# Miniprotein binders against q56419: the designs that were tried, part 44

Target 1, 326 residues: q56419
Amino acid sequence: MEGRTLEEVQEEVFKRHGVLVPKKELEDLAKALEEAGLLLTEKVEARLKEEEEKLKRERPMRLAGLSYPEGEREARAFLEAFRASYPGEGEEARVLLMPHLEPSRVPEVYGAALAALEKTPPPERIYLVGVAHRPLKEKAAALPVPFQTPFGPALPDLPALQALDALLPFELFNTPLAFREEHSLELPLFFLKGRFPEARVLPLLVARRSPELGEALKVVLRDFPGLLVLAVDLSHVGPRFGDTPLTRTLAEEARRRDLGFLERLAEGEPEAALAFLGANPTRIDGVEVVASLLPLLRERKGKVLAHRLDLEAPTLSAVGAGTLVL

## First folded at step 5 (miniprotein)

Design Xl
Fold by ESMFold2-Fast, scan of step 5:
Structure Xl (fold): chain B 326 residues (1-326), chain A 120 residues (1-120)
Amino acid sequence: as target 1 above (326 residues)
Amino acid sequence: SAELLAELLEYLLEIIEWLLEEIIELAEKGKFDDAIELVDLFIYLLEFLIEALKILVKNPETKELAKEIEELAEEILKLVERVKELLKQGRTEEAIKEIEEILEKIKEILEEVKKIAELA
């Protein structure tokens, strides 16, 4: 709830569920959370600092468990199955947009990403930008530690991370704990490490629009060239996401929204892509990532390689996923 | 949105986890009155979590996950009343054991909340 007003929380709940949470209850919660924070400040701060220092020293760190096979041989077979699910050839990528949705739900989309990586010269480093699913102390964060994968540890690009930190108006390494069990980084990293085992990584999370991050990354990429990867999912529709049950019309609207967004990005028009979403940019996961990275996306033409709207029949809901090369 | 509610629930669960660990330390030091005050704060935050879950259960398609979380929260509520009574009696080892069981159930709730939020 960090960074959201009580009125914004109240409005969102009402819009999605038709239930107005009384302001008094939200105020009482906010007060209780503040009191809890004050009571725990000295103890929690000391413990969090200890844990953050341990994470920085830990070599390697696991982002999350069991999203894929742990053994290298089994992991390789798993990854190759996704590549096999996409019949096309990829395109070389300077920027790759790929999902972080559970891969088994959209195997052709991950296969398209793998095809693009196969056509891309091995980068020295990967700028992996995911979406924060936990509050960050700042608009964005990074963590300069090795991350464990079945293909060996993904090593941080310390010089590039330090260069990025120096250009930002905030401390880049501000929320180490947000990286624990962060699937928006772990799932793409599995595929990226499988294809580029020697590449170093800049693991980045965006919580809110940070134009400063995009401007800083544009500068850093000149001195430290690499592959930029946006790990974002597309439309979220249906009851699971506070909407009406999925109909053919709503599914068609979601597909049109996803493809219209991706096509405008492919034309090098990211502002037009964001505008195309109209009043519903929150229905696409990671829109804040795209909005933060505008300077890196402008005037770069590319191609949409794949798109799927994955239907979850039991919940009458769906999630869009796509692969875009720029 | 379900995503907004899940973010709020994750934040609440994080605070609840820190409270439980502080309660254990206070109990270990024999500071039972202080431990009980944190238990009352824990109950307050858990009751709000249950109210937030009632919004999620009104969506028929998330009902199964929300019901599992609600059942876990109700079990925790029963355990925490027992913890409060054990702390009042100075029964430290038994209170800590119950708090550790509550912590395990809070971790289960966090996993279920992540399933609601997580499309990745």
Scores: ipSAE 0.000, ipTM 0.321, lowest interface PAE 13.3, mean pLDDT 77

## First folded at step 7 (miniprotein)

Design E1
Fold by ESMFold2-Fast, scan of step 7:
Structure E1 (fold): chain B 326 residues (1-326), chain A 103 residues (1-103)
Amino acid sequence: as target 1 above (326 residues)
Amino acid sequence: TEEERRFYELFEMAMELLWEGLDSGNPEILKEAIRLFEEALKIARELGDHDREAEVLYYLAEAYFELGDKEKAKEYAEKALEIAKEKGIEEVILEAEELLEEL
């Protein structure tokens, strides 16, 4: 009713249904709806405060039993099955780009990431950069608490997180609630923790381009060396994502855009990768992450290990996923 | 500021209601999300925060689209796109253009 007068509501009902609703009945309805809205808002507010308080201590698993097994033995077998789905050898990674979509949809791509992790010496810490699917108070955020996994808690690297916070022009620990249900961190972390159980983690989310984050990370990585992981999905096409139903031609264009983007990153040319997408627009979650991390990606050459455009046949939609080592 | 804190509270609450509305298909939840986004929009405009303004306008478009109000969804998506293009907010440009093509 807000932004619309009761008179206008009465006129609209008359136009559409040929009935005149008495003004008092409309006023009573408006009051009831306002009261119901206030009660709903109060319930949501109380729930958010409770969840925020819990997140000060730990980040619990949300996708255990859904996207991966809850038990450690079952989780280990699951992880090894994904590795087995990729027939190739990995390459050592200083920087790893891997997906964060449902793993069962692109097992070979996650398998390629696991192959790369096998060739990579165990890092002391992992800088895990995902994409915010919830609003952030600032352009980027981190949550400095243990993240639960079937392999035990992934412990935060508090000294490195504090060093990063000190270099940023905004509070790094600004939006704890954004981490409550964040699959772009939880799903890659499952695989990373399974391979590097002793590594500490810096769980980072990017909502908008933050060049200051990339500059600060470049400094922090010098004092706190570790593995940089970009957890990003590639093209999103089809009706599920507000596009036309997928055709063979549109799928081929999406694959070409994904591979063109990844291949330019593999040449150590992240600006060229972004420019390529600007000339060939597609919805890639990783754009804001890559744009934020430019100083860390320049002149780092590597290899695309895997790429898949996963078709979701019921919706005639597809999501691109890739594994890139730099 | 107090206004910046209030924006964050409203926007976060509106996003939670938007996701609950999308999951449940309950139009009353979506309408409450819209109400809170409209309040957040007023604050973003008062603060001159174009990044937040563009993002709120985009989520208003999403909420109206899910309610089946395609005219309002288009109106808000076009407003979001205009500000996002002017200020170079690429994520909002991509999201708004994608939604507009569906409309």
Scores: ipSAE 0.006, ipTM 0.459, lowest interface PAE 9.7, mean pLDDT 85

Design E10
Fold by ESMFold2-Fast, scan of step 7:
Structure E10 (fold): chain B 326 residues (1-326), chain A 93 residues (1-93)
Amino acid sequence: as target 1 above (326 residues)
Amino acid sequence: SEERREADEALEYALELIFEAAEVAKTNPERAIELLLEAARILTEAAIKLNDEYLIEMAIEVLWEAADLALINGMPELAEKARELIERLEKLL
């Protein structure tokens, strides 16, 4: 559908004010805004080009001092506190599903992930798959640079990234700016780097379903074994997400939907997990990630270690978070 | 510093435009919106030159005022243009 025309704007003004605003005046104003927009776009593009160039060298911390401590000692104590918040023991993971929302909101869910990592032998590399919160030029992307953390830089696994790029029908390193501010990678990476300081990382973002990514990763993992991490949040419900205000019943439905999804993944049935969500629709940002990684999730059985629905009372909204080991 | 003086000068001029916009918003909303967009432009130019994120945040706030004023006065296309500028500026943060 086409956007609003000047004639439509003119009609709307007449309806509201009982006066028809002269078309010429609206046209002149619209043109002035377009010219201002073009000038601002040039300045913004120049700045974005600078930021993109910087991202070719490293990815700096954006959430240090906000979501986690800047200093190494304080960061270590923070990590230990999160682990202590989960009373259970972990299970060894070959695939780990963990959240990427603000850690302080679901400390025991991150604690469960840390428990699983404690039971997991140190991997040479981590395939960290997050969700793109900004548009990507392709269905998926990676950034092959060191990611700064309070525990030192998480170094990219360049040979594995290059092997992956070679198998894909699109350029893997296609949208550097999407990584400038991306909490779905930064927040899980903080915990992963704290536990496995020597592991190299493949930082991957999925924007849309990419079966070719899953097939390529299956091949690359054969030659470059590592830990696969899906950094995804579960249900998003309430007005903050364009939904109705949260009630006890809707919260219980969201919890049931999250657990049904996770339990099917734990049975090694990712197609059944997706079908379950198709029958019980929700805004789980991990759907596109799971759909992309089907070849890596089939017939892998595991365990749900934790699940929480984070309630944000002021907005009557909630976000689900879970830890799953496969 | 010279950078500090330039930032302060940009803020003073932008505030003058914002105050003028408030005075004419009821009688001439088109002019008020134009003044708010000019204030946002000045703040954005200063922010890019001085590498000052606070000035970008201020520009975004001013653009939201312009968008709201446009909607209240039956100018949804102008509101959309202001929102497009907000989206671009948010990429600088």
Scores: ipSAE 0.000, ipTM 0.218, lowest interface PAE 16.2, mean pLDDT 81

Design E11
Fold by ESMFold2-Fast, scan of step 7:
Structure E11 (fold): chain B 326 residues (1-326), chain A 113 residues (1-113)
Amino acid sequence: as target 1 above (326 residues)
Amino acid sequence: DEKVEEIKRKLEEVRKLVEEAIRTKDPEYLKEMLRIIVWLAEDAIEAGVPEVIEEALKVLAEIARVAKELGDTDVLELALYAAEEIAFLAREAGAEEIAEEAERIAEEIKKLL
């Protein structure tokens, strides 16, 4: 009972600190905390319901002014600077793998993606597949609303999204709140919308491998052709990710695993890419996306345009990023 | 800051109450403790001492395991909500390590549902 709980707290405080706290004070504190907790939980629930309702109409920018400029003119200059960071020429993409890591950390990798987009004819729609950083009710999800960008809203391809939903054994539009704070879609979309302002988008998140998503997408892409974009980061190593502080050996292993993974994908061998990683000890977050999209990646050859393992000295951690064209 | 010290003291007191609630395996007390944990987590984050949430998250995970043992899906759903809300609040405050731990716990709770 509660009375017994407070009595045990009182006893423990006395034994440890030689101070007797009146039971009435503990009862009053417990009551006040319970009341505050109940009211705060209701307040938080109300806020989440409000956010969910807003997400039924549009997805606002969350990282404008932080990861990219809010104004259109400044955003254009930002893209030009990133393109300039990559000295090579692009190559036409039918499938593009690009990062969702903070762009300023790997400008040449985003520059390589921009170079590829320059060589790619404007698609009618973009299948943008990111990684869920918030829990999803199902293995994958989509949000069928306009996504705001400095270049105007990226409009959803509603017919293609509905066709996809109809083919899946689960509700595709299952977790709107997962999209409110999702950089794996927002950051690549900034670059994609800047290059292809007229393209519609299918914003998709993968939380766990979903072979049924890949099979359904293969069917939908026949009727609704478009550019497939895998917005994934590569190795995650160091204390930020449950690892020991970054060493030269660990950094070299992360680079080796990143490049081996990308090179096998470039040969059109996605199963070999997954097998190469084994237990995925450096935590490449693209594994679940690639595993879901196998039917779309097999026998599709291409080229790795850029790779970087970005070292963050303050945390002694690193994240890998790459650009792959298929 | 005096308010920060008060929050730490209150969280320590709640930690003891939660430990007792787990011992009694009472679903109603477990729900009360989950609500209190969310309240204190928000208060601690706003006060700039997110580190005091670490113990609360550990206890939240234990509550979820006990709820699964009891077959109480209401407590499990509230525990999932609490973990997700703490993760969101921590991320908004820039407390990435705490947000990641809360997200890890939320994923474990999802497996129990």
Scores: ipSAE 0.000, ipTM 0.094, lowest interface PAE 23.5, mean pLDDT 83

Design E12
Fold by ESMFold2-Fast, scan of step 7:
Structure E12 (fold): chain B 326 residues (1-326), chain A 113 residues (1-113)
Amino acid sequence: as target 1 above (326 residues)
Amino acid sequence: DEKVEEIKRKLEEVRKLVEEAIRTKDPEDLKEALRYIVELAFEAIEAGVPEVIEEALKVLAEIARVAKELGDTYVLEMALEAAWEIADLARIAGAEEIAEEAERIAEEIKKLL
């Protein structure tokens, strides 16, 4: 009824339902809708402000009991089971690319990440870069609070976050509510905190490519060295993602694009990795993160430890996941 | 009560929007349905019609499932926020059983992430 006259509404109802609704009944209905909208808006605003205030203290677990166990002992056993799912020994990582897909769907890929972390000396801090699944006010954001995990809180590296904020042309701490429900940070963090319980964290989200983020991070990493983690998923194919039902040909194309992307990153050629994908027709969500972090990925050679295209049979769709060490 | 009849009529209109969104697979139709169902739930809470709120929550869960099938994580997350908002509104209004049902639906939607 936005911008519509009562007469227009009356005519439309008559055409659709064959009933002439008295103008006064429509006036009463419009009034009730308007009053309901205003009160709902006030309550929504009050709740959002309350949630935002809570996020100034800490970021609570949202997926505990769903994607990973709540208890520390059970969480430790869960993590060890994932490590056991990968038969390899891993390699030392200075940069780690790992998925944020539901872990139970790709246990060997998370196992490969754990194998790499096992070979990696404990870092003082982890730069955890995920993908924003909610709009951000800026191209990127961070939340400078403890993130709860079954292994205790992952503490923010406040000096490093402040140094990063100072170098950016925008406010880094710009969208706290975007972090309330963010699996691209929470799921990798579970594994990272389990392996490196003493490491502080810089939880970062990228919504759109931000070359200024990569330039700033290159500077901050010199003063605050740490492990860089890109928490990204690869191809998204099938009807769930606006594509045709998964066929053998589409699945092979997704695997080809995933591996070609990862292998070029492993050669220290991130620009070539982006160029290889072109228009990104299989929707690799790591593109914006890689494009933002180019200065940190150039000339770093490494190895693809694992890759899987996980089939979601009911929807005939699939999501690619991989572990890359640089 | 005239208000109760109006609310029930609106619920049927929202169901039509959900059916249209399933037919067209258009996320914008789902966003519109989501907006209307939240307004409807509020009106039902104010009018004290728990049966309509329960049905509205079922429609919200359906919107979430369709959003999951369409790969629209944004609409799916909006549906989750809507379920929590309905729970908060119901609790403020003193409708504790409805608040618990809304929280159950939120947990169901959360599993779709």
Scores: ipSAE 0.000, ipTM 0.129, lowest interface PAE 22.6, mean pLDDT 82

Design E13
Fold by ESMFold2-Fast, scan of step 7:
Structure E13 (fold): chain B 326 residues (1-326), chain A 113 residues (1-113)
Amino acid sequence: as target 1 above (326 residues)
Amino acid sequence: DEKVYEIEMKLEEVWELVDEAIITKDPEKLKEALRIIVELAREAIEAGVPEVIEDEALEVLAYIAEVAFLGDTEVLELALKAAEEIAKLAREAGAEEEEIAEEAEEIAEEIKL
């Protein structure tokens, strides 16, 4: 809000979240925050320090009871319902691209991922690469602690994480608070842990292109083989994402762009996939992940199992989601 | 001048109405906005200040059409009718308004496709 007019703030909120907040409401909120500022700031800082300390020991569930059931039995039934939503057979994956948006929005896409996991031999470890939704101190980060799930804790692969850290030109464990509320890891992890309860995990976030991460991961995967999972969403279109309201033409364009991107990845041509997006501008947050992992995606052929563009009518926005096995 | 300012203020009110329609999910407010836009276009052309319509009213019309495209066939049909009526008004006003007529005709064709 700093240095901006209330009208500019109102416009940005509409573009990013699809909600027009009345100017008077923003003024009232700002006044209330100013009057309570010192105590709120102190309480927020104390809470963040407490959460950061807790994250040194474990990463608790944040979306249990909201995006998935808390109980193991209920979580299992929920997971099987998603598998049932996909009518096809899976394919064995050495690399899996799956979404991280709210699962109930694209059940058949998560179902396709589950089908692929059914055909995949249980890995000793999963390299789970998500997208940072909060700033990171470096281009990428990891959190080397157990991640709680309804199926029990997903344990970190400490030797593999340490091997990765040693190869990087930056501190890998650099922003623990970024993992406190990170659905790009938590939502895919629910499905991965449900299918592979014994697998250890390397929970990785990418904020900006890090080719050094891809090079380091190629080395680490040789000594610590496992399943590589890219937890990325595809097209983000509409006011919620700072874009024009969705139209039928724009939705069709987004679907074609998503599929063109995925098909080029399926041909083992990740540079061509990125170039395709550059020629046809749209917002895909998975671009930074794919650009970071080029050495792991080249010459690896596969198949697109599912794709959907999920329409969010109240915000006139849409998010693309796909399942790709390589 | 005074007339341009009045039309611009009414277009601001139309934008507010469109925003309210989206927030409340009320297609009747989009239909109301479309009726107002056609009347503002007529008023601007008759008053000799059609540039206001070219810059703002057609933009609002296009936006309403995009919004309607996602779920309301009746609003979309009214948007098409509004675009065609504005094009007709501009054509009848003569060659000076050809650009407005062409832009409105493009909006209508986009709705049809």
Scores: ipSAE 0.000, ipTM 0.124, lowest interface PAE 17.6, mean pLDDT 81

Design E14
Fold by ESMFold2-Fast, scan of step 7:
Structure E14 (fold): chain B 326 residues (1-326), chain A 92 residues (1-92)
Amino acid sequence: as target 1 above (326 residues)
Amino acid sequence: GKIEIRVTIKTPDGREFTYTFEADSPYEALEMVEEIIWELGATEVEIEIRGGDPDTAEELVYLLIELVFELGYKDIRIEFRGDTIIVRGELD
């Protein structure tokens, strides 16, 4: 208890919340938590090793029933509702930048991505590049297994993945566990698989800037043409992200920063986009992805279809999301 | 009732940040905590959980322990203080 008795804890809970937690229940909870803490390393390591082995065969859905519907019919209706939330027409994409933020927070932005996919001829494969939210053994990683979706499994493009692996100075399939709970791949994949059910996928994560990944992908894309998708969120502002509380001025600055970044990408000037962010610093998790993929983004002109800054009022914070076609 | 979470972190440059928010589910709370810790590159983390029913609080605690371990934190500790459950970790 770290300097407090169970009786003192019980009395404090009652005084604060009007709930009398019996000493036995409190002792049982404390014992369970202490036991969990004591066994943490061995128990979690054993479980993660088992999950890593399972990931060598397939990647199950983790966000079904939470961020999107589990059933195929309900998932289809969900996609149609998101498309309907964007009033504009899309444009054909050879490169698509879309968010991986919770879809319900920015439906118009995902709707814009769907509009672009509607105008895009079905690709044989999708290079889906997300941001690692767990440590990778290398700068980037891929998982060469089927990813489950409500629309059926998204199958890996094994020949293209092997071609990519062969060109890299590190093992591409280096951290299977990093893919166990990875929303930057799962959320965009839901929309991509719904639109292009026959396309194979290269699920890629970037943890740190990897120029060698961009150079290798340039070669592989020439031999294995496909749709390149950058699944990245934009500005992260406010106290929740180590910043000052969001004001109208700071929100307008974040919107201008996001749009300035996207507009420079749309002009085919990714180095200028990165330099613009360097001069106007903010936390954008997609910077490492864009910096890795420079050879694929240069001299490709396109259009920003949508942008929103999603306000989280209780924390006075916000996350930017956008859709860009190149 | 809603789960109340307070996350206090230290960054490599010695700065400390504290974030307070509410979540309707263990999953929502987990997502918010993960983003804060990962995006800020926290070297030390302290997650305080308050409110909710005991079953959902216990579920969230186990999920947070797993998250902190997966992110590479060591010396993971769990403390019960009043109506608050605290999960701590330090990055090696």
Scores: ipSAE 0.019, ipTM 0.525, lowest interface PAE 7.9, mean pLDDT 83

Design E15
Fold by ESMFold2-Fast, scan of step 7:
Structure E15 (fold): chain B 326 residues (1-326), chain A 92 residues (1-92)
Amino acid sequence: as target 1 above (326 residues)
Amino acid sequence: GKIEIRVTIKTPDGREFTYTFEADSPEDALEIVYEIIEFLGATEVEIEIRGGDPYTAEMLVELLIWLVEDLGYKDIRIEFRGDTIIVRGELD
């Protein structure tokens, strides 16, 4: 529980039980857990060090059997079902923006991403940029190990990762434990590995805007060309995210914010996309990723293939998801 | 003073949800209630309004017209408990 907010605990309880727990009850629960010794202890610290050592060798699947099938045959059928959920054709992507939200909530948005991947020539490597849901020691991090998938391990592009590390003013491989449970990488990777089984991967997490990451990636992509994937969700609205209950007006506002953001990115104007969000950029979790990757997004024109605002009725909350090709 | 509103609704898929919020006026309270019911497509409603003016008859009439004429709710029941108003309604 060390480093976790009450909001994170509230989200975990909601995911497990489908109930939004009042803050006072969460505070009482956190106190009880401290008293019971279930919070970080010397034994937990020792176990985390052991997990960190294991992550030097490989990153195991965490969501197999939950968000996607564990078996290769079943996983292939699952991918085909998502592709079939999108009736349109894709377009070739050099940059792909796709969600990391639970796939079953927005199947046609993932289907649109798969359609784009079908039109894209197989890349030698994929730069997969997700959002850190755990604290990082630096603004960004990577984990240079094989990531397990039902389609076999996604192998790291070690030369490209080393080239990136050399250009950054901080240690790129700085927080291995942040990758132990990270759905913003694992969920998109499932779809990417299914479509491009031979591609190597650079699994990258952004916690805070890092212009130096974008500048370094621009250099590395020139020498190690590949597909850039931004795995980001869009608007987060409602009580689950510390906001008022979702109304029709707020839902329409969220849809307008998402589409206005994506359409400005599609015009090759990422600074205009960020400015369009106005005084509340934290409502879209991809803001820090886009702000970090500005040099890679400028003057690239493309198309929004899909957008959905997924309603979570029990909490009157919603999360936006979209697919954009550049 | 602040008005406390509790809205319990049943959706077309049979799920029930309860929402609690505060408003600074009867007009704001009813607007929020209106948006929740229409946004979720509620088939059954129970609206509890606590506090405010116990003689909000004009606002109550507006709510009833909206539920009956605009949404098709039938057999609306209204109960007054001190400064609390409870409105219940159901679609066919």
Scores: ipSAE 0.000, ipTM 0.185, lowest interface PAE 17.1, mean pLDDT 80

Design E16
Fold by ESMFold2-Fast, scan of step 7:
Structure E16 (fold): chain B 326 residues (1-326), chain A 83 residues (1-83)
Amino acid sequence: as target 1 above (326 residues)
Amino acid sequence: DEYEVRIRIEVDDPYLAEMLAELIWELADELGLEVRIEVDDGKVEIRIRAKDEDTAEEFAYIVEELVFKLNPEAKVEIEIRPV
């Protein structure tokens, strides 16, 4: 409140909300806000410290009962229903690109990913690369703990994670709190653990382009072979994402952008895929992941199995999702 | 009629945005409001549903005051509409 008078606060509330608040109520509220702010800050700091300590041992489920069922049997039936949503057969994957948005919105896209996993021999480990939705202290991070799922804990591949950490110019295990609420890892992991219950996982987040991560991963993959999974969503269009309302033309542009990007990746031309996006690469959240992993994507040909532009009608917005095998 | 409140906050410090998101989530929980909060590198988007306009306006007011107290230069946009 320092630097703002109660009269200025009252005027702003009236202008924005059409409510005129009496001065005594504003004074009482200002005092309550100061006291509540201090108490909430203390509570939040204590909770974050407690959560950080818990994350040294395991990463609990956050979306169980919301995005997927808590119970193993119900989770298995849920997984099977997604596979059934895709009428095609998969292709064997050495690299899999799949989405991380709410699965119920694009069931056929997750079904295509499951079809690919059915054709893929069980890997000893999965390199699961998601997108950081919260700030990281470095360009990338990992969390070397078991991740809980309805199918049991997904165990970390500690030797492979340590080998990766040793090759990087920064500490890999740098921001544990970024992992406590991260759907770009949790949602794909649900499907991956359900299909490959014995595989260990390297849970990785990319916040900014890290060519050193891609170079290090190429080295680690030779000693610790496994399945590379890029968990990324495609175009984000509409007012929800700071754009104009979705029109037929904008939807077609988004579909063309998504498919052009994926098809160039399928030709083993990731630099061409990035160049195709031109001046608007930030409309696809996978750009920083692909840019970081160039050494792993070059000259690896594959196939786009599915693509959907998911329309959020109430907000006239849309998010693209796709499944690509390389 | 029910009301939807959307609050968009932009601050220069991404870690302050993260702190604000945690404080706002805690506040919504204490008020018994169902809230959705998205954080993206210094930007915080909050959506809530409230059963009446007074509750919607009170939440928006408290959030706005909290934000400006912690960062006077923050950009805040508030939309309240019946749904």
Scores: ipSAE 0.005, ipTM 0.330, lowest interface PAE 10.4, mean pLDDT 81

